Miniprotein binders against SET domain-containing protein 9 (SETD9). Designs and how they scored, part 21

Target 1, 299 residues: SET domain-containing protein 9 (SETD9), of Homo sapiens (Human) (q8ne22)
Amino acid sequence: MPGRLLRGLWQRWRRYKYRFVPWIALNLSHNPRTLRYVPEESKDKVISDEDVLGTLLKVFQALFLNDFNKQSEILSMLPESVKSKYQDLLAVEHQGVKLLENRHQQQSTFKPEEILYKTLGFSVAQATSSLISAGKGVFVTKGLVPKGAVVSMYPGTVYQKYEPIFFQSIGNPFIFRCLDGVLIDGNDKGISKVVYRSCNGRDRLGPLKMSDSTWLTSEIHNPLAVGQYVNNCSNDRAANVCYQEFDVPAVFPIELKQYLPNIAYSYDKQSPLRCVVLVALRDINQGEELFSNYYTIVS
Key: E = the ipSAE of ESMFold2; O = the ipSAE of OpenDDE; V2 = 0.75 times the mean of E and O plus 0.25 times the DockQ between their complexes.

## First folded at step 9 (miniprotein)

Design C9 (at its last look DockQ between E and O 0.53; V2 from the best seeds 0.65)
Fold by OpenDDE base, look of step 9:
Structure C9 (fold): chain B 299 residues (1-299), chain A 84 residues (1-84)
Amino acid sequence: as target 1 above (299 residues)
Amino acid sequence: SKVRVTIEGSDPLKIREIIDRAIEIAEELGGEVYIYIELSGDRWKVYIVVEGLSEEDAKRLAEEIRKIAEELGVKVEVKIKPEK
């Protein structure tokens, strides 16, 4: 009976109107050009690629050090110079803590959100959106997000402009479109989840994960990997974040690739891995919901 | 046991329905699901691989997928293999 499918799609569409591209799936039969409307003022990167990279490396290194005892297999595959670097960093961290240690219990391992807070001065998490119809949103849970900070990453499988995303796109609101036509499927369920896991499994080098798959779970290792739940701004809710494209450089530390919440659909190693980060447009206080200025116009 | 499903057809909506239901059942059984999608002209070829199943659960999954495919009128091949 066609009416129940349409009602399910319509109820989903109501939840998705504050998220990117629910209509790609409905209009695919007509080859609708999903135009990303990026305001001209937002064509320019808000921060440099170097600042994005520096932030990601800082966070991922802190996550790696926090879980260092679980990284033994990965460490065994790394050059001695890299092992020594992490040992030295741990030694410095422990010395800094000893100077502060007159107060609270040495928690030997922190939650990823606590590491994010310690590293960047804020944390973010998924919660119920202040927009009742949007379902999930992303909030600053602790601290202050300064203007220009990387506040989240848009996770998912990365598709080049001509790669087949047809099945994954059906009813999928979590497809992000880059300016160049690269697509990122940030859906954590169904076929999209399975495709991501399949690519993750393909690219895995023994203990070396080439991407984070934990964003598909409740136990996320990369606390930034929630960007697919950031709602679009509205008349009542001004944007406080924007999307910025970031190509992962070839020299990205192999031991830190396990925290990248993105993976290429194809094994074509010639293209850099596209990530999308969310950057704060202003200072964002604790308890604020993140709202993006990203609009997708379907022509 | 490993289940390998091969779906072939030109109706992408029916193929998607089989994929979605196969994933659901496989995840309910605690299986690890992988997918590979190929397009040749107007014809889709989808491979689903489910690992980590008991022999019984592999048989159950295989039968349910066959039934779904029959109900939808889609050609599927389902093979059960021992895990290597």
Scores: ipSAE 0.728, ipTM 0.916, lowest interface PAE 0.7, mean pLDDT 84
Fold by ESMFold2, look of step 9:
Structure C9 (fold): chain B 299 residues (1-299), chain A 84 residues (1-84)
Amino acid sequence: as target 1 above (299 residues)
Amino acid sequence: SKVRVTIEGSDPLKIREIIDRAIEIAEELGGEVYIYIELSGDRWKVYIVVEGLSEEDAKRLAEEIRKIAEELGVKVEVKIKPEK
């Protein structure tokens, strides 16, 4: 009598089976004419790794302070000097926000998108693309993005060249290829989602999370982690962002790793965690959609 | 209850079908799914763990996975264990 549940699962299984066969054939025959081209002379593209790091630390610290009350378990694990730093930063934040009109002389927590705006002077979010056939896109929803700003991050599980990605790659248009062959699977559904969650759970130490899994959910804690939905440029839409690869340094603050939307497939600590940011190629106005150049396609 | 599935073989398309069905069923039952994939030569080995199921739902998941694997001719090992 509860066979309705099992019947629904069987029907989705049938549709899934047929979808994979066509997509595998298309994936294997895809023409890589838009392969990523990065001249050696242009290796350090728009901004430095130091500027990328500084921006991420600034945003992640602001996100951490905004959610301070909900992080009591993490705070109990931190050295007193680190906890004191956040108490001092919170005190300065409270003073500044308290001066705003119409507040109850106490501040409430803000949405992550508002924290992004308060920190960088702009916000981004996904919405229906201005290209009707493209589905989702990413837009500047508030403020002005200056040239050279870090606008977004490409989320997903990070694979070294030797690591198995075959199952994840079948019919998957969200695999980003780095110059050195490192791959990032930004697909937020199916096996890709489960692999990311598995790696995130593997590396979690009690309340201390080593990556952000909320980009897989409807409640995103790191608002930069929408880069997989930035659409490719075209004749009608020139690129206004570019991809830049960034390796997370070993000294990255432990309590802020919860906002990194990337995690390594293997537990191997020989390689630093690879992230990919999107950097503005020009000033980008409120309401504009982001477009990048998709030179690299996994085949 | 915890369901542990080990899939081994050399036909990745059949293995992928089992993986996707396992994920679909487990999530519909409200379980949390974890996966790890290894490749040695041309042999794939896939470990799936589903947590947070009732004992009844864990048995249903295990039976469905065994059925699908038999239909596809793929060797699987499925165990149900208490969570630790």
Scores: ipSAE 0.638, ipTM 0.891, lowest interface PAE 1.1, mean pLDDT 79
ESMFold2 (binder alone), look of step 9: mean pLDDT 80; pTM 0.758

Design N20 (from C5 with E8R G9T S10D)
Amino acid sequence: SKVRVTIRTDDPLKIREIIDRAIEIAEELGGEVYIYIEGDKVYIVVEGLSEEDAKRLAEEIRKIAEELGVKVEVKIKPEK
ESMFold2 (binder alone), alone request of step 9: mean pLDDT 79; pTM 0.734

Design N21 (from C5 with E8T G9S S10N)
Amino acid sequence: SKVRVTITSNDPLKIREIIDRAIEIAEELGGEVYIYIEGDKVYIVVEGLSEEDAKRLAEEIRKIAEELGVKVEVKIKPEK
ESMFold2 (binder alone), alone request of step 9: mean pLDDT 80; pTM 0.744

Design N23 (from C5 with E38D D40N K41T)
Amino acid sequence: SKVRVTIEGSDPLKIREIIDRAIEIAEELGGEVYIYIDGNTVYIVVEGLSEEDAKRLAEEIRKIAEELGVKVEVKIKPEK
ESMFold2 (binder alone), alone request of step 9: mean pLDDT 80; pTM 0.751

Design N25 (from C5 with G69N V70I K71T)
Amino acid sequence: SKVRVTIEGSDPLKIREIIDRAIEIAEELGGEVYIYIEGDKVYIVVEGLSEEDAKRLAEEIRKIAEELNITVEVKIKPEK
ESMFold2 (binder alone), alone request of step 9: mean pLDDT 80; pTM 0.748

Design N26 (from C5 with P78R E79K K80E)
Amino acid sequence: SKVRVTIEGSDPLKIREIIDRAIEIAEELGGEVYIYIEGDKVYIVVEGLSEEDAKRLAEEIRKIAEELGVKVEVKIKRKE
ESMFold2 (binder alone), alone request of step 9: mean pLDDT 78; pTM 0.735

Design N27 (from C5 with V5I A22V V46I V72I V74I)
Amino acid sequence: SKVRITIEGSDPLKIREIIDRVIEIAEELGGEVYIYIEGDKVYIVIEGLSEEDAKRLAEEIRKIAEELGVKIEIKIKPEK
ESMFold2 (binder alone), alone request of step 9: mean pLDDT 79; pTM 0.741

Design N29 (from C5 with R4T V45R E47T K75T)
Amino acid sequence: SKVTVTIEGSDPLKIREIIDRAIEIAEELGGEVYIYIEGDKVYIRVTGLSEEDAKRLAEEIRKIAEELGVKVEVTIKPEK
ESMFold2 (binder alone), alone request of step 9: mean pLDDT 79; pTM 0.740

Design N30 (from C5 with K14E R21K D53V I64L)
Amino acid sequence: SKVRVTIEGSDPLEIREIIDKAIEIAEELGGEVYIYIEGDKVYIVVEGLSEEVAKRLAEEIRKLAEELGVKVEVKIKPEK
ESMFold2 (binder alone), alone request of step 9: mean pLDDT 78; pTM 0.729

Design N31 (from C5 with K14A I25M E60L I64A)
Amino acid sequence: SKVRVTIEGSDPLAIREIIDRAIEMAEELGGEVYIYIEGDKVYIVVEGLSEEDAKRLAELIRKAAEELGVKVEVKIKPEK
ESMFold2 (binder alone), alone request of step 9: mean pLDDT 77; pTM 0.713

Design N32 (from C5 with V5I I61F A65L)
Amino acid sequence: SKVRITIEGSDPLKIREIIDRAIEIAEELGGEVYIYIEGDKVYIVVEGLSEEDAKRLAEEFRKILEELGVKVEVKIKPEK
ESMFold2 (binder alone), alone request of step 9: mean pLDDT 73; pTM 0.655

Design N4 (from C5 with L57F)
Amino acid sequence: SKVRVTIEGSDPLKIREIIDRAIEIAEELGGEVYIYIEGDKVYIVVEGLSEEDAKRFAEEIRKIAEELGVKVEVKIKPEK
ESMFold2 (binder alone), alone request of step 9: mean pLDDT 80; pTM 0.750

Design N8 (from C5 with V5I)
Amino acid sequence: SKVRITIEGSDPLKIREIIDRAIEIAEELGGEVYIYIEGDKVYIVVEGLSEEDAKRLAEEIRKIAEELGVKVEVKIKPEK
ESMFold2 (binder alone), alone request of step 9: mean pLDDT 80; pTM 0.748

## First folded at step 11 (miniprotein)

Design D1 (from C9 with Y36M E38R; at its last look DockQ between E and O 0.57; V2 from the best seeds 0.00; counts 0 for: pae E 1.6 > 1.5)
Fold by ESMFold2, look of step 11:
Structure D1 (fold): chain B 299 residues (1-299), chain A 84 residues (1-84)
Amino acid sequence: as target 1 above (299 residues)
Amino acid sequence: SKVRVTIEGSDPLKIREIIDRAIEIAEELGGEVYIMIRLSGDRWKVYIVVEGLSEEDAKRLAEEIRKIAEELGVKVEVKIKPEK
């Protein structure tokens, strides 16, 4: 009786292999035999974790250098080897600024979206979706996104399976569900906003910000942090990005953590910080809206 | 002035309503809101701190929170800690 229903649900679950695992399915899978259907390691990632890390470091370093005059307190706390790295990189940038001054350009700092374009060859931004009732969407505003590029990040507070998300989850369409049951609350309003801000303040180490809170504001410092507004694909709109989970490694530069748009709900040093990036499934042209397809992951 | 709110109870929908109202009022008054949520067994304990309010606005916020908590039958402690 209950066994026949559970077998039917398990066959349906096998038949539809989702990157997102619903809470109901997790709560019904107390049977140890269901663990044989979970991939030990994903083989379906479009790009490696190393490539994700390299892209994030490249973008975050560029953002840091663009705002270098405001980073002096942070730099004073860094080892001399790290500080000298940025001084060398700034010297190269200063040489480029000198050449631009010969052309009489008077720009002291670039907007974050301009830095993204200069770094990756494309830029993205939120705008009214091309879908009538979808509200906001995310568009390629400049350049061309090559297949396999990291295009965006899903911002928000990160919850382990046992952590209390109950109040935050009520009426909240911005909960991202990772395959292993980790949740990310990408809502930039109400209690979700306040929880993220509280965790951000909790984890601050003097001038060192351990996460980016600007995705909650109108002045976003990390232009990748708009992934919560990427709409799902539909029959009318084919997917052009997918979600990839990424754990932030221990070696991640502390001075660049200020651009990570995620923060753990608990101050727990035992678990790596989960991030989620959006990766291009094909080349994406300027002017196109991003649509996610987490249903296309191979079984 | 700083307003400290402690909400305790077992009815999460009523607690959520108080939280939402506190955030709404505090942001209208220009306050910065912080929150911590704990669950022990079936009882919730929520700590809210609102910073950057004038003494008069802190009193208004505290009064509004006490009113909605009383209306909903939820246990609330509200303290105002003046700054300079």
Scores: ipSAE 0.552, ipTM 0.869, lowest interface PAE 1.6, mean pLDDT 79
Fold by OpenDDE base, look of step 11:
Structure D1 (fold): chain B 299 residues (1-299), chain A 84 residues (1-84)
Amino acid sequence: as target 1 above (299 residues)
Amino acid sequence: SKVRVTIEGSDPLKIREIIDRAIEIAEELGGEVYIMIRLSGDRWKVYIVVEGLSEEDAKRLAEEIRKIAEELGVKVEVKIKPEK
């Protein structure tokens, strides 16, 4: 009976046709989860690249130390100076904890969100948005986010302006557009998920993961890798975060690349890996939802 | 067993439908899916690789993809390789 399959295909097709890149450009006005864009007026970075890098290194180092016993294969590939650095950091952490925590069984490993809280003074997670139409949102689950803090990362496959994103763009509300026209596909499902995993598998160097793929799962290793679920501000919900572009420096620690929730679509490594972080515009209290000031370019 | 699918065509929507269904079936079978997309002029070339399947599940996936491609009138090549 060909008519039911054709109707399901045609209904999917109607939903897909309205989400082609040319049609996305024409109907950007009508969908609140359209192409996320940094306004040209937001060219000025809210914080320095050094502050972004310092925050990411601090968080990723804390995640690496927390999971140190599972890092043995990675550690075997590292220079002795790098191994010694992490051993010294663990020794200092264990001395500090022994001084503070007398009697209770030290949890040998914390959850990534607990590491984020211990490291930055806050944690963030996905939950049901206060906006009924939005589905998922991102909330401060614990602590206080200070103004100027990196509060999240936008995960996904990074496409240069000339790279084919056509198939991935169909029906996809999780494409972020950078100022230079770099695109990030933050979709955790279907073709976008498979493309990200394919790129991650391609770039893997034995035990060395060159990106985090756990943001595609329920068990995220990088608790910042939820930025694709941050909803846009509205008249009733002022923005408390903004997007900021960050190019990962070539000298980024290879053992910490496993926590980067981004990967280049191309194998060509001439361009730095583009990340997008979310930065707090004000202090954000525990229990608040994150709202970004990205303009959907309603041209 | 490993399944290799090569999709060639100019209709991106029929190609996308084959990709989406191939991913769905492969994930239901517990396979690990990889994809490579290339554009050559006006023609799309899509390579799908599914790993971690039994011989039976690889045969099932291959036949289902062939059937979908035939129904859509899209040229596909499906090869099964034993995992070594």
Scores: ipSAE 0.736, ipTM 0.921, lowest interface PAE 0.6, mean pLDDT 85
ESMFold2 (binder alone), look of step 11: mean pLDDT 81; pTM 0.771

Design D2 (from C9 with Y34W L39F; at its last look DockQ between E and O 0.39; V2 from the best seeds 0.59)
Fold by OpenDDE base, look of step 11:
Structure D2 (fold): chain B 299 residues (1-299), chain A 84 residues (1-84)
Amino acid sequence: as target 1 above (299 residues)
Amino acid sequence: SKVRVTIEGSDPLKIREIIDRAIEIAEELGGEVWIYIEFSGDRWKVYIVVEGLSEEDAKRLAEEIRKIAEELGVKVEVKIKPEK
């Protein structure tokens, strides 16, 4: 019965109507589509690429160390200098904890959100939005987000301007458009989920995952990989975050690529992997919902 | 058993419907789904591969996809291969 699937898609479409790409508007004339894009006025990055990279490396290194006992296969493929670096970091962490925590059973592994809190001083998670029409939102669950902090990542398959996104784009409220016309499909369902998994599996080198696919599940390894659920600001809800483009440098640690929530659609390695991060425009308190300054192009 | 589906056509809405239903049935059967999409400027070519199925489930998936494609008037090639 085609009518129930269409109604479920249409109800989700009404909830996320603020996220569509303009070129799909040509074939579906009747509903105003709102594109997510980085504003041209935001040509000036709010923080440096170095600050973005430093934050991602700090978080991903902490996630890797927290799960170190499960990284044995990956570690076997790494140079001895890299193995020794992580062993030394673990030895320092265990010495610090032994000095402070004489009493409680060392939980050998923390949840990714607890690692985020310990590393950055805050955590974020998906919850029901304060905007009834939006469905899901993203909240600061613990701590304080300082102004200029990377607070989330926009996950998904990365498409160049010429790459075929047509099928993935139909009814898809999770397409993000970069300034240069690169597209990111942050949809965790249906064809978009299968495309991301296909690209992730294609690029896998034995035990080395080249991207995180856990953002497609309930058990996320990268707690920042929720940016697709950040709602747009409104007249009643000022933006407290913005989008910033970040190209992953070629020197990015191979053992930490498993936490990147993005994958290129094509196998062409000539282009750097585009990520989009969310950056705090002000201090954001515990319990606040994240709202982005999307320019809604109503086409 | 491995199922390989090749969809060819110019009507993207009908092709999308076949893709969505093929993914749904394959996930219900516990199969691992892979997809590749090509566009030649006038035609779409979509490859779907489903792995990890029993021989019976592979036959069921193949027949359901053929039926959907026939109902929509879309050219589909469905091949079943034994997993090695």
Scores: ipSAE 0.729, ipTM 0.918, lowest interface PAE 0.7, mean pLDDT 85
Fold by ESMFold2, look of step 11:
Structure D2 (fold): chain B 299 residues (1-299), chain A 84 residues (1-84)
Amino acid sequence: as target 1 above (299 residues)
Amino acid sequence: SKVRVTIEGSDPLKIREIIDRAIEIAEELGGEVWIYIEFSGDRWKVYIVVEGLSEEDAKRLAEEIRKIAEELGVKVEVKIKPEK
């Protein structure tokens, strides 16, 4: 049970005094690729927090129901108030188990990308960027994205302004800086990956994950969690999305937290979990690549 | 076997090199890696736990970590525990 050991160490960390490391200097001295910042012109929110929350709940609920045969085990460990929301579906699951024993039922679970399309009317995925030498990018693969839609999420470990990101910031081009100085490490490799998994293991409730770790793998469960691969706009590519910060409210359904692609470095229940969504600045057609109006500091 | 590594010092670049090497070797050996980082009084303290290694691979990992730490002049404590 590495979670118990790590939990004890996290509590020791909470009591230690720390000094903010100048992450800009350490990151610039090692990483020639740019840091990413939310531009000042995007300080105003494009859509309300209520609209962001409603969209995420709609998508996460659809993902949960699509995977319900696996989710029923998790529900059995939760209070009756949570289980009662799914009473009709639990009855069908019981019936489905009996039918499977007779080899009659063929049950096909949709891919997460198809669930996104069925839920929001569009789907996104990473692929080779249309920009030469940009590496990966994110594309609208199906449907049309209306202006103001939530199209993606920026994954990663969330650090409060004074938390120790040393070391993770060295040579790391996926550090996202929020307007208030909160940092999100969206790197899916090396020390960043290990830190995220360690925090995810720390916060688990048995089989119930309190965050999504699958964005670190080849089989992602939350298809929105590809925002770290959205490229910046350029002279040849006008921005069509912007970043918008969102604090997860305390009432967020516990059974859906498994789809949040962010986790706080500190086990601090006093601050809400910060997420960052990408919001469409205009209608975006099928086949278009996403480009952000994000600014970076070049070393 | 389980390998526990504690790294302590004030030079984050040297400590980062040890962390990166430890993760690289542990993953090559098929170990599961966990990490926690503290900063206090201008010093860093890093805890790494690697699980799921054979006794032979755990000894190999420990020797490699001690070697790089000695070359960099960084204080490291490495302990090998039996699997629970």
Scores: ipSAE 0.579, ipTM 0.880, lowest interface PAE 1.5, mean pLDDT 79
ESMFold2 (binder alone), look of step 11: mean pLDDT 81; pTM 0.760

Design D3 (from C9 with E17K E24R E28K K59E K84E; at its last look DockQ between E and O 0.47; V2 from the best seeds 0.62)
Fold by OpenDDE base, look of step 11:
Structure D3 (fold): chain B 299 residues (1-299), chain A 84 residues (1-84)
Amino acid sequence: as target 1 above (299 residues)
Amino acid sequence: SKVRVTIEGSDPLKIRKIIDRAIRIAEKLGGEVYIYIELSGDRWKVYIVVEGLSEEDAERLAEEIRKIAEELGVKVEVKIKPEE
């Protein structure tokens, strides 16, 4: 009987090889695994925070407009200037579509992946990794990802450097470590899933969701919220994406916070919400798997 | 019915086993699970709340949590409240 449990642990460990943050390895195993020191020169953001924000706002606005008929409760809580803005955007979109769609029935609502494609010129989804041991990976499913594009978001609960993550960290391959020691738990199962849902429920203001919880389900509203499944590069598979930290500005539209796949563990109003995005290092073609350079900067 | 579980102890591996059992049973029963985790020095305090259970399922969950806590020698308080 012990051999099957060991095989399950070993298969898990093989999956961990491609997603494992070395920091968790150090805390769970006293074995000095090779800390991949990232040179300080790689601290530079590949794209500006403004470009990240502009991309997220563009995608989330398009998702909001696509589901506009379901947003009536949220819209009722918004200023008239914000309601009018979205009504005007819908009127322009419907005029543009009427000019093009003299032929086919207006699908009133698209899938989130179709909205992503229409908005950014590409879509991404989870599939079986080309790395057999990794299990799931993330692929460009449609279009071309240009160099410098935001191609995904790393979802999960955000922990400050001194917040208790011990229970969540046990056997968890989906913890991301930021440069400043902020941690993101991107695990969609067990205690990590329950912690995220608990924080999401805490921060909810009636119809206003302060984060996306749909990344924990099969019905993902934010199609970018798959970054935890991006595998690390290897000698045989060069990185085509990198991680970049992004702090959500305080002025972020409240109606669009429902698409943010991150939530703070603590209710600290003073700390900006940390996100991590994946940025394309080159043009990435349809059908390619995303591979990150997992530089865990162990400061 | 609402189940409130309070787990206290210094052995995080035993506490994690209780948490994982509670979550698994609660989700199987169709309950909505919430968790809060505190650390004070070397002592953990974990709060689990399960909502949306029948009275029978709440008692079943409570008994299973008490049983695993006893087996592990961990202090657990389990309270059942009617849903208002």
Scores: ipSAE 0.730, ipTM 0.918, lowest interface PAE 0.7, mean pLDDT 85
Fold by ESMFold2, look of step 11:
Formats: C-alpha cells, structure tokens, sequence
Structure D3 (fold): chain B 299 residues (1-299), chain A 84 residues (1-84)
C-alpha cells in the first residue's frame, strides 16, 4: 500500500508548502518550455458549473455502480444511508433490465467506455491521430456528441500560481495553463507520472482514493480522462471542443473522488481542486477526432 | 528492501538526469517509485523512495544512483532500509 510510507512524507510536505518562492515561477517563464494557451474567446463558459457537476456526478455514479463488487472497503467507510442508496440504485438497475430485456442471467462488469455510452449517449477513446506526426488523438468512438456536452477531462497534477514546477516542466508539451495561472501537468510518463502517483498515495485515506491514478495506465477507469491527447485545431482541422475550468465543490461525494483525474501538488485543504473539462462546440459525429481551441506556448 | 534517496543542488538539469535514471532503473527492477520535490531559496531538494526491491536489486539501484551523482558532481544520500 503506497500510502503507508507517504504518511511521513505527507507531514514533511505540509511543513514545506509555505516555502514557495515566487521568483522561481517567474524565472521558469523565461525558460524554453511548451505550455498550452487558452484563447480569449475560450475564456467564456459554454455551460454552467452546475451542468458540469451534474454530468460528472452522473458518469462517476454509473462507473461506481458498474464496479460495485470491488467497492466493499470504500462502502464500509460510508454512512449506512449512502451505502443503502447505492444498494437501492443497483437493485433498481437490475430489475429494470429484467423488465425490458431479460437478456442476462448474470450481469458482469461493463467496460468504462460502455458505461460512458449508456450514460451520455456517446463514448470517446484515444487512438492514433488523423494528423501526421501528431501521435495520439481522441475520437468519438460511439454515438453522437451534442453541442454543449462534456466530452473529456484534462488529467494531471495541479500546481497553484507561483508553486515551483520542477524538472518535468522542461520540454513538457502537456502543461495546461489555466486563466488564473494554475497549471496542470497532464504528462502520463516519467517524472510527471511519478509525481502524480506520489500525491495520490499521500492523499489516500485508508481505502478512500481521493483521485484517479488509472489514467496513467493501460486500463483507465474514467474514460473521460484522455484530454491531454486532444490535439489543437489548425487551418485544416477546425476546433470542435473547448476547455472549461471547473472547481470541485465541497459537496462532491467522497466515494466518487476516485474518478477525478486531478490532484493538487500541495495539500491545501482550503482551496478547491481545479479540474478542466472539454466541452463540445457543435454536434460531433461518430468517428470524428476532437480538436481544441487551444494553443501550445513555445519558446 | 526500501531505497531512500535524497538529492540536493542548484542545477535542476543535472538533478533531472539523476531522477530520470533512478526512475528508469527502479521500474525496470519492478520497484514502486515515489518522489517529493521542494525548493528552498535557490536549492532543490528531492526525496525518492523505491519500494518492493530485493536486497540485491536495492544495492544495484543505490550503486547506479551514487555513480551518476558523482559523475555529475551532485550531492546524494542513499540509504537502504528493510521492509517491515
């Protein structure tokens, strides 16, 4: 269990969070690094924070119920009213399937992409981009994405303004810059990967996972958490999504935090966790690749 | 065995080379890697913990880290602790 050694490191990290040096953040802005930039027009929110929250809760609850047999340790930490809620929801889901189809003698766990499709009417996944030399991209694999839908989330470690971003920021094309200077490191390899996993283990409370680390693996549990691979628009590839910032509210259910693909570098219980969603600018058809109104900042 | 590494210095590029090497070797050996990075004044201090290694593999990792740190002129401290 990675959390056992990190408890001592967690106490040390708390004591050091107050030694952030602003001059390092300003100096790092002069180093040649790639940052993603949000255009002025993308600063306007396409949908309300309430709509973003509602969508995330709907998807995360569906993912939780799909994997219910593996959630026993988490459920044991929750009030009986919450545990009973999920048992009731699972019983209704099972009964509804029998009413309509009676197709399954034993219901098995569905793939996360299937849950996404059942919940939102579409699914997305990463694959080789249609752009030469772009590497990976993100595609609508099933269904139709309506204008204004939340299609993806930008994963990664969240750094407050003036927090130092070490070593992994040099030559890192997965640094997302929020409007207020908050940075998200969405790199799923190397130092960035290890930093995220270390923060995830630091914040874990027994069986309760306070963030999703599976976006770093080949078997992701939150299928929305592929936003770091959405390519920028170009002359020949018009944008069909935009980025929208979202702060996780205090009312967010603790048992669903395991699907949030973001974690704060500093343990700061007074600041909400920043997330970034990708929102459809138009209807997007099955088979289309996602392209964002976002520019990578280069030296 | 657990390997604990402390790296400190003012040159982040040299420190990054050590971190990159440590991560690559540790993961190849099947170890789990954890890292914490801090800045105080103009000096970086990096804490690395590698878990799940045999004593033999822990010694190999420690040797490789000390070697690259010496070649780059970077101060490191490497300790091997038994897992409990």
Amino acid sequence: as target 1 above (299 residues)
Amino acid sequence: SKVRVTIEGSDPLKIRKIIDRAIRIAEKLGGEVYIYIELSGDRWKVYIVVEGLSEEDAERLAEEIRKIAEELGVKVEVKIKPEE
Scores: ipSAE 0.604, ipTM 0.886, lowest interface PAE 1.3, mean pLDDT 80
ESMFold2 (binder alone), look of step 11: mean pLDDT 82; pTM 0.780

